VHH binders against q330m9. Designs and how they scored, part 26

Target 1, 357 residues: q330m9
Amino acid sequence: AEQEPKELLEMSTDTERLLEENDLRPLWEVEKDFGNQFGGFEADIWKWEDIQASIDAIERDVPIADLPPGFQRRVAVPVNTGYRNAISNTIYVGVQTVSPGETAPAHRHGANALRFTIDGSEDMKTVVAGEEFPMRDNDLITTPQWEWHDHVNDGDETAAWLDVLDLPLVLDSLNARNTFENHELDRQPVTKSQGYWESQYGRARPFEDTKEDGIPGPFEGNCAATPPYRFSWKDTLQTLRQRAENDDPDPHDGYSLSYVNPATGQPPLFPTMSFRAQLLQEETDPHFHNAVDAYFVIEGEGATHVGDDVLEWSERDIFVIPPDEIHHHDPDGEAILLGMTDRPVFEAFNFYAEAEP
Below, E stands for the ipSAE of ESMFold2; O stands for the ipSAE of OpenDDE; V2 stands for 0.75 times the mean of E and O plus 0.25 times the DockQ between their complexes.

## First folded at step 10 (VHH)

Design m06 (framework vhh_gefurulimab; at its last look DockQ between E and O 0.12; V2 from the best seeds 0.00; counts 0 for: pae O 17.4 > 2, placed apart)
Fold by OpenDDE, look of step 10:
Structure m06 (fold): chain B 357 residues (1-357), chain A 124 residues (1-124)
Amino acid sequence: as target 1 above (357 residues)
Amino acid sequence: EVQLVESGGGLVKPGGSLRLSCAASGFTFSSYAAAWFRQAPGKEREFVSAISSGGSTTYADSVKGRFTISRDNAKNSLYLQMNSLRAEDTAVYYCARTYTYKEGSTKTVKFDYWGQGTLVTVSS
């Protein structure tokens, strides 16, 4: 079953224009184009101001209550010129907002998903596999394949986060369907206490001889499954700072941390996507690889050179680097980036390649 | 290495037709917007036509209705079909790959790779 209703909601001409001018689309429209490619892949950047303006406009024009049942999700989707439905042919990134009192209804899908909190609070929860995860600023939370998930904002402020999925890989690159299911309830039952999933993958963890090690749902594969997990920014940042203080930077990625699969303790986080926190203090050396790099600017400002492209970025901007393009970062002061890549897809088949010019 | 190589230029009579080709190597042409430019002797380089990665085309007013830009993904090539050629179309024609420059809220399309050009001479 397809994941989302394909009903088009009418927006004002101004809103449509705003989205078009900034290479953004609403979620409910991009699905129309899944499975279709429109051309090439260009380096590009989406500015937060434009993203925010767009999502606000969407909210104004299309109240969440007006969205089809099961599809109460307001998302501004950065779209590449060559891939009008996503930032790349392998990675989908969206900026989703949930207003106070709103709920994004419970569902699950075959695609892997990740949430990175932009504007969060203790009262904003993403419920995954029965556990309520608070969405604090810059927290990274996994929504693994076929796990029930919903989002609830019981706070007083609008929550915003990145949705990162491997939808394009499945729908466009592999030309397959995304298995999808709506929950019978808007909110899934909370069946796990806070911290449950983390406790499963700590240094001290339950040991069961009969670990039903399997991929949830009807899926089969050779990769380790990704569990529901919340990476606290507090902890991540602390670790990142330790790297910066004690270790040498990678010449291309700076002081980098990988969000590892808690089950394995190793990258990739997902079989299809890897994520990194990168602290940059100086200009990095150029390199190129056949994987896609997408970035969210957590903190700071600077520029990324991609070939002769110059992407000037600031906080909360999103930008993407096409495969095989020579690129490097040039931060203005200290910056922290969330890196997203489809590198694991290539590695799985021994196809990954990286080099310096 | 990224390369663009133009071909197909030559001498043609007014009213004639010519098809220019631009062969790309080192990258997938269809992944990028591309454009044709021309430079006449003693004049500045001027825009002729462009095609987006999505296939949208644009033309300079001077060539609209006469020239057609296209691409062949299988051949990794860009083309410019030139019909109803005029003396004023005489120039060295260049193909170029585009790139995006974004600063703040301003997005500008520029060009990062150029071919060596191919000479088109329209003369009686």
Scores: ipSAE 0.000, ipTM 0.192, lowest interface PAE 17.4, mean pLDDT 89
Fold by ESMFold2, look of step 10:
Structure m06 (fold): chain B 357 residues (1-357), chain A 124 residues (1-124)
Amino acid sequence: as target 1 above (357 residues)
Amino acid sequence: EVQLVESGGGLVKPGGSLRLSCAASGFTFSSYAAAWFRQAPGKEREFVSAISSGGSTTYADSVKGRFTISRDNAKNSLYLQMNSLRAEDTAVYYCARTYTYKEGSTKTVKFDYWGQGTLVTVSS
């Protein structure tokens, strides 16, 4: 290989001393350090069999009641080798379990969260803002910013679900404390009949001529608040099948549905994260973008190509694609993925970029 | 069906040059790394050179500075320019599709499809 030219700019010792004495650095030294604050971010995959063995072990060893004050949740957290706290520097993904008779106590926090049910039942519920939401397989339930939520398993089998939160963005990138509060009760009062939150955002819905929508809690901002809401898998799958029967697939994403903010009818679901259900029937065309993509495999098996890497996945595997990596999907037959992205953050900065190779 | 077809082999004198080509079909060539291997008579197949999907190159020490790997994704083709050929370069040259297989943090390099080979003979 050719030797890179050596840096030719030098300063006198007196100038260097003056800069250091005053806690100043020249731009050309600072500039070369930008973008190097974190280790390499790599494409990664977590196989369900390894996740399941791990959550089964945690379930046997660690009752929720024994956890210290704080979140008090039994969760196995996929961590990227280059970022050891979460799947990426912006998105946190975890696999939570609640055993029969357990309650994950009521709390609320500033970070946005959702639950995507893996092993659920009618008797396993997330209680959000006064409503009980049964956690049925492949349902997506929001537990939005500053809403009380608890998880209650009155059934006879352990429940498991995917947690997705913007914790790394809030805690590490914005240098903000996740504002957090424990409820005095482990189970919040149930003050709404089931279906209440859905009824507020249907195509026929309650309406008042004068209403000022706010952001819950001590927070302020420019985005519409995300309400508590359940997206049923039955409705999602029905819509995906209608698209497959009637439409052409997107070259990169297949047949895609966005989980929109029910209050606006528009993406993103949260100000910081967007979510999609994607039905893949064919190998997709490659592309790249500067937002992170993370995936959970709802159904089927296949592979995702990321640069020179191939991530071979099957049902319930979790995988992540770093920013700016050329990628595409190659399902074996049909597959359905849950897609998760921090794209809304990039759009808020007017910074989102996407291209084909 | 995935296919890799090499061409461009032949007889050359020491110090001469050849250009090998590999035509790829039946898969998204631009998404894969590709490599050249060679197998001399009576010996095991050995690595020659590789090129990533993005164009980064790697060479065996024995060929570095004499061989140049390249790719043309629009033509689904891989190339090996061989200069300053030596008698020890005599071998059947194979084109291979390669990728890194990942499970969690574990990575392995896979070579899952191979061409039929093209013979290069370097002799006076």
Scores: ipSAE 0.000, ipTM 0.303, lowest interface PAE 16.5, mean pLDDT 86
ESMFold2 (binder alone), look of step 10: mean pLDDT 81; pTM 0.794

## First folded at step 11 (VHH; framework vhh_gefurulimab)

Design n01 (at its last look DockQ between E and O 0.79; V2 from the best seeds 0.00; counts 0 for: pae E 11.6 > 2)
Fold by OpenDDE, look of step 11:
Structure n01 (fold): chain B 357 residues (1-357), chain A 124 residues (1-124)
Amino acid sequence: as target 1 above (357 residues)
Amino acid sequence: EVQLVESGGGLVKPGGSLRLSCAASGFTFSSYAMAWFRQAPGKEREFVSAISSGGSTYYADSVKGRFTISRDNAKNSLYLQMNSLRAEDTAVYYCARTYTYKSGSEKTVKFDYWGQGTLVTVSS
């Protein structure tokens, strides 16, 4: 299904300036610019303070109720200088907020999506494929391609999370269209009890009567599909700490855990994107690769050296490392990062390359 | 420990040439931009030339066309070829490790390590 044209929404000059000065754009503007790449890819960083200020300004100027039907999503989008529609040509990252009582209406798309909760609660739900997933802090929830999904905040606090999609890969790099469909309802029917999808892909799982692992929708391919799934931060962090206490760090990535595809038990999480939690305690060794690395700072402070640049990051910052740039991390104390990469795209074609300087 | 050691300075006549060297150690040299500065007696330190990790070169207007900056990553060495030297080029020359500091929209070129300098005297 083709996306309906979206009306341009007007923001104050101050809001526009704020966004522009910080290389941020609202979602409704960004979507219109997909498919047009005009510039280079640079290492860059977006500070949480600026992101938050921008989201607040957007909310002030454009209430969610004023957004077009089916597009009631408030998102500040970090944009790279060269592209102006995403952080890279393969990965989209947005910061979405949902205020108390708000609903982001149900839809589905060909792109793969991931939600990483920044500010969550038990009452903040993302409904995916008929199941209500609570969005607790630092939970990672998959929104697989062509699965219906909506977001509902029944709590009393504003929720915030990262939207991570492979939209640029499809729209910009492959110059293809993103298949998109709005649900007839704002909220999809809840047809699965909480924990259903986890029960399909846990340690103990159905043997004969399991969910089919085919590719949803009209799509075809040879990659394993990603199911709807919630990765609990509590469990993830516990495992990460075990690794830090008992194992040796990778010289480049520190102590890392990959979010694996629950269906296969192996990375990548998506055919197009891999995700990992990285615990850093010391300066890492430099390396470079032709894949893109994007990062969200879960906790801690530090800096990342990229070529001749030093990106200074703190909690909830977002930064991106272009391909083929020599880079390493230098945490100030202990830090935990969410790493996002398009490495699987390269691996799928035997194009991935990594080396040390 | 990061160390930068300059060499090659000396006395030269106007119109003469010198080649300065900077030996780097204690860090991944190839990953950093490097720069030359100079300080004349009674004057502030001034930028002379820089070279990025990728090999892009920059020059102060006062030395453009006369000086050439280069690097050898295999030897962890920075060089400054100085031709057509003038009296006003007399100074202590310093090599420095450089990087562009980024914090959101803020971008600043910083210099975090310096050598001890080498004296260049241009006199008849």
Scores: ipSAE 0.426, ipTM 0.744, lowest interface PAE 0.9, mean pLDDT 92
Fold by ESMFold2, look of step 11:
Structure n01 (fold): chain B 357 residues (1-357), chain A 124 residues (1-124)
Amino acid sequence: as target 1 above (357 residues)
Amino acid sequence: EVQLVESGGGLVKPGGSLRLSCAASGFTFSSYAMAWFRQAPGKEREFVSAISSGGSTYYADSVKGRFTISRDNAKNSLYLQMNSLRAEDTAVYYCARTYTYKSGSEKTVKFDYWGQGTLVTVSS
């Protein structure tokens, strides 16, 4: 049975009253509550056609201008049983759309964010720190901590993208509720030509001190700040193909590359989250780790085994693997996944663990 | 090629004990939940017991307390220890591979591979 009789420890009424009146609890009562504040996380999957149907329904019913200030973004959010606000207790994934003529107004926040483009166009832009970034399919664009960002669609087609943020970690686990600011303008001023931020990290680049930049906004920390940056799919895919042609695949993750912090040339992309593009050509070996993995299917079809569960996925599906679950991937032919993980948090505390069964 | 091969069936007296084995090959055994089913003559195949990849066990009410399911992942083997056997336990016992299948909000337990069965007869 999944339940056993609770172990009951009896205390005198006087002792119970003394503890309660002093806001104290005995350890043996407290211990059973640890690790259960969010419930059990499950392996789960959200199919693109269900996500798209839901977004279409929202778009039909809710003009973006009717949404409350600060929430003028139409987003469908995959939620886990163990944490009703997001895919996990550390990573938020959402599917956002902006229809022709709409603007998701400029704001900034302490949570790190990126946009992974699903359906884009040249006239659909995410505007970050003064630069317009056209949103092309499968590009990854950072909107990092405390940088102004807005999303503007001056085209004639609806755009869609994946939002990935460390929002649950920042807001719920760290309880940092006052890390948000609206810009006075819906569209921030465009002060940089396209390509400006990318040019700052080229092999030939402006003269700079070797001194590290400060952390933006009211925050302090030990990690280099992540800049606004666009990782083009074309370059990413070519790099992945080079790796597949010249290197051995990882037995658990296939051929992969990391989206690194451009300022350091090293992972993780954000202090709180790492991201990978993974090319799978064959069934992988099982392993498990104490960090969460979430995935978006860039190309192809297949299945992922997580404990007793089998998650069947196809292009644009989103799925999640909870901590400590034995898992492996079984692509149908070739597939490419975007991998998302809170592993950097675990590494920062010397807490990351990984093993094979 | 996935194969499940049961063994250990036979004739036993009421109140006796028997241990069934299922040898698995052709897949990553440790990644799957496994189950035992049985089918008595003229009856439908019925659930007996299951064990998750992590070792959690489940039993039909009719066998709870008398049967013990276990697995040895190093030997790719599933076991069913049957104690206090009764005449109504007479059946062909089948080993099955199982998993919880999720597709969006759908959740279904599936049994995709079966052994050929081993006969257990309980009679005086």
Scores: ipSAE 0.000, ipTM 0.381, lowest interface PAE 12.1, mean pLDDT 85
ESMFold2 (binder alone), look of step 11: mean pLDDT 83; pTM 0.823
ESMFold2, look of step 13: ipSAE 0.000; ipTM 0.388
ESMFold2 (binder alone), look of step 13: mean pLDDT 83; pTM 0.822
OpenDDE, look of step 13: ipSAE 0.375; ipTM 0.711

Design n02 (at its last look DockQ between E and O 0.03; V2 from the best seeds 0.00; counts 0 for: pae E 10.8 > 2, placed apart)
Fold by ESMFold2, look of step 11:
Structure n02 (fold): chain B 357 residues (1-357), chain A 124 residues (1-124)
Amino acid sequence: as target 1 above (357 residues)
Amino acid sequence: EVQLVESGGGLVKPGGSLRLSCAASGFTFSDYAMAWFRQAPGKEREFVSAISRGGSTTYADSVKGRFTISRDNAKNSLYLQMNSLRAEDTAVYYCARTYTYKSGSEKTVKFDYWGQGTLVTVSS
């Protein structure tokens, strides 16, 4: 414990009492406590076999119907040693399952969410904003702020997918309460044909040069709202391969594609988080930055060096790199990662910084 | 803890040679560009030479053709071969670790760790 600044100042007991009685703290005590709200944020990895075994055990013991009202979802949540509610203080990642015949009931909330399908089928659907989205392996589906969504498994196999939300940022850093509403029905009405939301972007569509849909719900802001949308893996992979055949790789990120907001055609996908598909064919150069990077391994295996640590990963593992840690990736042959980052928050504050050794 | 330890300094006659070494520890040496600087009495510290991760070298005009920077990543060591030494080469020589700071569209080289230095005296 550091005591030199306090001892040098030597406040009287009466002064300390007066400060406490008035809910005041001296600056030097406050400054000492900044950055110490958590036990530390560390590089970490969750192996798929451990995740799978754990969620299978939960699935056997805890049907969705037995879960408390509000969030009737069966999710195993990777938690960082330094922040026991999520993989970081800004990004929440979870592995959700829905077994045959189960429904995760319709609700909506202020936090943005996406679903990245791990084990899916045509009859396992996330239903958002009136459209059924079949969950196909490696598709990315947005369930954005304040849109109704439910998950329905009419198939014969348990489905699994990755959830990514800005819950820690929204609930633990900015506001202690998520705005949340349960739908009257467990399964929302299907009011749009499959493919409707995908069809509204990147092609011919009705011209509405004055239309602004605004930000759904009770929220206001300066960023265009993210629509419900499906990024098909088939198209994403095809484009990624085209980049590899025609372009030079980024020294830190390999060949990458950003999952952009379809309404703007630009990153970030959500105001708080960006996502990329990254094809790695060679060891990358080291760098560091003040935003968090988290990864899900879509294909392949390899290692990521973080400071003096080495995170050895294979398909479907999840890992996280803390801010300001020097890191680089070393794939074993070829690998594809889903990258996720809170970089948009730092950019919104003019605070993003990146360096190379 | 990052450490850089220089050695190989001493007294030499004009026209002579010295080889300086810098032993690095506490970091992945092969990931970093490295540099030599020197400081003569009463002068500001000045750049001498740098070597990139990939082995590309740069030299101050005053030492070009006489000094050779090299690295041995297997030994975590940086070297400076100094030939044809002159009286004006008298200085304390420092090795430094570099990194490149990216700010917007600009890159700036920074030097975040320095050794304690080794004295080179060139005198008749």
Scores: ipSAE 0.000, ipTM 0.413, lowest interface PAE 10.8, mean pLDDT 86
Fold by OpenDDE, look of step 11:
Structure n02 (fold): chain B 357 residues (1-357), chain A 124 residues (1-124)
Amino acid sequence: as target 1 above (357 residues)
Amino acid sequence: EVQLVESGGGLVKPGGSLRLSCAASGFTFSDYAMAWFRQAPGKEREFVSAISRGGSTTYADSVKGRFTISRDNAKNSLYLQMNSLRAEDTAVYYCARTYTYKSGSEKTVKFDYWGQGTLVTVSS
């Protein structure tokens, strides 16, 4: 609720000076500044045509080898008008490409990352925590905090995927530094056979005494760690279709599946971000919440109503819904969306709120 | 069913005033921005004024300072106060449920429902 600015009470000059000299402010002056630390956060949409044109232009102008050490990553970044660094103050989304023969060098960071493959192949691999993960179309692969990761394209086609990180949460919202480290090698050693991490978190699992359940790196916390993991789109889609055929849709989200933490078997996938595959067949009911919703259009076309605005989206578009905006989806036929939200951050502190108009 | 019903039109002399009303039903009125359009004989329909859900108003240049749009959500009603009417204001006035279309950098006001209209004639 936009609190109307409280009228300032008149104080003596001496009082004002005393406060100022000691970096103190009266409550009524401080309260009006709450919620006004960032620029406007608006609903917005980035069209694939524009994204593609942009990333192609970047590729043309700046070969990956010409990028500075540690930043040899070619990414087009949708940015919101408010702060111009990301789509929101909690979630970063980028479109990264790796051309044939290119390598994005190995590094690790405190931020959590997710890769959602737009254009992939068996020969496109993201190496995470010593395992080579193939990046097939619409595969979702986790890059957990402080795990070494690099990307190698041994194929003959350019690969593209979404980079999703909680960088803005750390850097902007919490005003903290991101812990970052470059590997001494461009490619990390492969120390795990393909399928190793999946084998740790399948239906048949090793005994608990064989699992390392700690938080990687120098970090501490109360949340379950997210392991390296590849969610196959084939399996995800199959499950999604089963839900659409046999279950009732959520009035707001349609037929949705959560990408759960493989270690816990429950959402959220990350302590800071939750992800869903959403199949929409009809118009959804409006609602609003204080969390951010970002979307990637996997399949189909339609529109999302946000406040007074209508975002018309098609395949591979990216759009974002600001907090506290009334919104609902209106697909034209069947559509499948990847939903990304910072809801877990709010839930962790009992701050999440959702309502219907 | 979404319904918009305009009223308040009529014959008025130049310099006169009219107040148009639009009664909305079949949807949650407070959830939508609303607008007035008008169509003069032989001309295309044109935007007159809009009011957002929050009460922010926009006016065509031709009516700024003369017309005032308002809404009463409790009554599901939209209003257009027209002052200092001119001959060129003669038109059928339509109430419309509106939305802002956004695609990338493009932002355009559109509408999905409108009423049957009410005729305003400004003549000596």
Scores: ipSAE 0.031, ipTM 0.463, lowest interface PAE 4.0, mean pLDDT 90
ESMFold2 (binder alone), look of step 11: mean pLDDT 83; pTM 0.822

Design n03 (at its last look DockQ between E and O 0.01; V2 from the best seeds 0.00; counts 0 for: pae E 17.9 > 2, placed apart)
Fold by ESMFold2, look of step 11:
Structure n03 (fold): chain B 357 residues (1-357), chain A 124 residues (1-124)
Amino acid sequence: as target 1 above (357 residues)
Amino acid sequence: EVQLVESGGGLVKPGGSLRLSCAASGFTFSSYAMAWFRQAPGKEREFVSAISSGGSTTYADSVKGRFTISRDNAKNSLYLQMNSLRAEDTAVYYCARTYTYKDSGTKTVKFDYWGQGTLVTVSS
């Protein structure tokens, strides 16, 4: 019998002690720990039925006014099994509700956010930077970095929407200070007529450049700030239908539109996240990339294949595809998805990669 | 339309070998795990072997070391090399498409399409 040699990488007790005493680790120990979390973010799906039941339970038990200061928002948060705070380590998705007569009080913070309306009405509004934005089904409304925002329901039914924020990136991945401020009033003053922010970025626009030159608040950077803005579903759907009538679909993504930064006319919508509306009419070809994709089902039903897993989705379901997973979509007839991705972060580092199997 | 077509069955003596093939069409073959099952006359259908989309293999205890599953994604084909055949291996062999359904963290394995089967007879 042959016994293996003692040429394994073992340090003497004295060397081990010296390293530990000085808060040092050898490279081979450190290098083995890098990347060990890649199995921690799993492909997963949250069915609307389960989300709705959970929201109904929260609404029954917890009036917004009774929550602690800074937390007066009723939100159910999809969490990945391997990351307990959000759907991924860079993107936070939540389902927020506001019941009739309630206000989620005005505040502002450093994280970028948007609201994608699930159940809305004319009398349910997000108020952003002095303008009331009615929350109509499938509208996308930005509440960007350091802009005052509150949510007020003067209607007669509970409203619901998606929150999508770069909180995990900013607070957890970058380990940045949580910068926030509560407004002195629960409902900020309305100082702009409806349509003001939208009007600033049209084909004809005010004398000044379309770019917002200043970055709000205590922050600095070299990317154009994202303005408050509403992307109406009617316009988005009309454009998707025009693409389907006149263009060929992308093999992996179908017919898609990017929600661009209105100030630049270019993606990404936020420096940290991109968003797309995708019309799928046929099974797509498989591919993979190192950015996370998260989805909300706007219309229809179907399946998304991720490795050996199949995520079967229907209207209003939320699902996530981890980095580097081979995937493709198989709609049942026709479906429309809201796509959410941290791809802009990877592009900013010259690190984005995409391939076919 | 999803189709799975088995071939390569036949009559073989104990100790002999056969290679089964399954030609797949109507779906993205490389995205699915695939499996072989068999059913002897008067018995329940039983698992033989599976191969993931990435090439990882699993075998029933009764066939380990004798059977080898493989796939050729460029040809949309699944294979089962059967060596050291025994009388107990006599059965109709079926190719099946499989996938894992994941719902709120729970994994469920489904077999949604089956071929018509190919007969393997092992006898003197």
Scores: ipSAE 0.000, ipTM 0.229, lowest interface PAE 17.9, mean pLDDT 85
Fold by OpenDDE, look of step 11:
Structure n03 (fold): chain B 357 residues (1-357), chain A 124 residues (1-124)
Amino acid sequence: as target 1 above (357 residues)
Amino acid sequence: EVQLVESGGGLVKPGGSLRLSCAASGFTFSSYAMAWFRQAPGKEREFVSAISSGGSTTYADSVKGRFTISRDNAKNSLYLQMNSLRAEDTAVYYCARTYTYKDSGTKTVKFDYWGQGTLVTVSS
């Protein structure tokens, strides 16, 4: 039996139109649609201009304080027409903004999360597991499952970043609930000095492990846990450039670096999601695989061919490639992409498959 | 632009019948579940009936057996056949574009657009 509809936060007609026309939804609305699939997965692209306009419109229409507990965040969510709640049935991507003086309240959840900074500063902090991480441009910061996290903008400019979570995997694919908890405080106590978590997983690291099995919270599993960690773009880019100068490109992915789990030193970053920085200088060869590829354009412009479709992308655009679609990239000059994939989920069960046409 | 326009409302005697229509435009009608809501004076808007893109229907308990929801995708139209009307059915009736989603194991209707409404008055 179906229930009566619940009350929704109301937006102006113009805002609703803007979101709909660009396949975007506000977070508080999307949250309720998890666990349901409405159609087929299609290749699609979300333009930065539209994303930004949508976020601004949301901010205008709905005060952040009026958002539900745990979702007091200003986020525009790219949604695939087939799912209506995320970019895929395994990966969630949102674009979040935090204005000067704003705080996204402390909480934790069973889902794994990643932050990729679009517009950051030294004064923009994401606090994870008691440590304040600065969010500089293109920094990648992990928010592991069941770690307390909040976001604080002590700067004078609005910060923006990608929220990437494996929520759809749990809610849509596995049809399970996401474990969630709000902190009693808006801001968690800072209990670790800056650099603490990095120090735990460097080349020189403590001999003794302070965690019993490494998996925080009530969760159990066979995979290595992902620690709180900040990957600086400066270091990442330097390494990426070294690869481009000294190594051969992959025929499909160009010059790529995987963000590895600091605890293991190996991919995947999360048990459910892998991330990579890809430097493209030339057209790549076509291939297909049963994993999803989502991309954020860090730098440059170009196009991705997906079947008979062409996705023309530029800086800060987001696009997604469905599973089993033949695809290749065609950069216009040099481009750098953040690649996001659910490949690890398939690999965990020996289900991953890749081939060339 | 998404538009929903209701019609067919009016004055009817108890026990009478009316057929409401909703003309949809600005979106792929056949891809969406649709619903009827109503709001009586001084009361909150309440769910009346819904029909999925596939034609599955649901009804509020108060209208079961009396009302019938249907759709014509070729005409981008939603209908509500109301029979055995009662005084308590007096309300403004709204057409809405909806989704059906699973919440805590229960299917729920969610809506994002609705029309201006059409008034139905049931009075002797």
Scores: ipSAE 0.000, ipTM 0.243, lowest interface PAE 17.6, mean pLDDT 89
ESMFold2 (binder alone), look of step 11: mean pLDDT 83; pTM 0.813

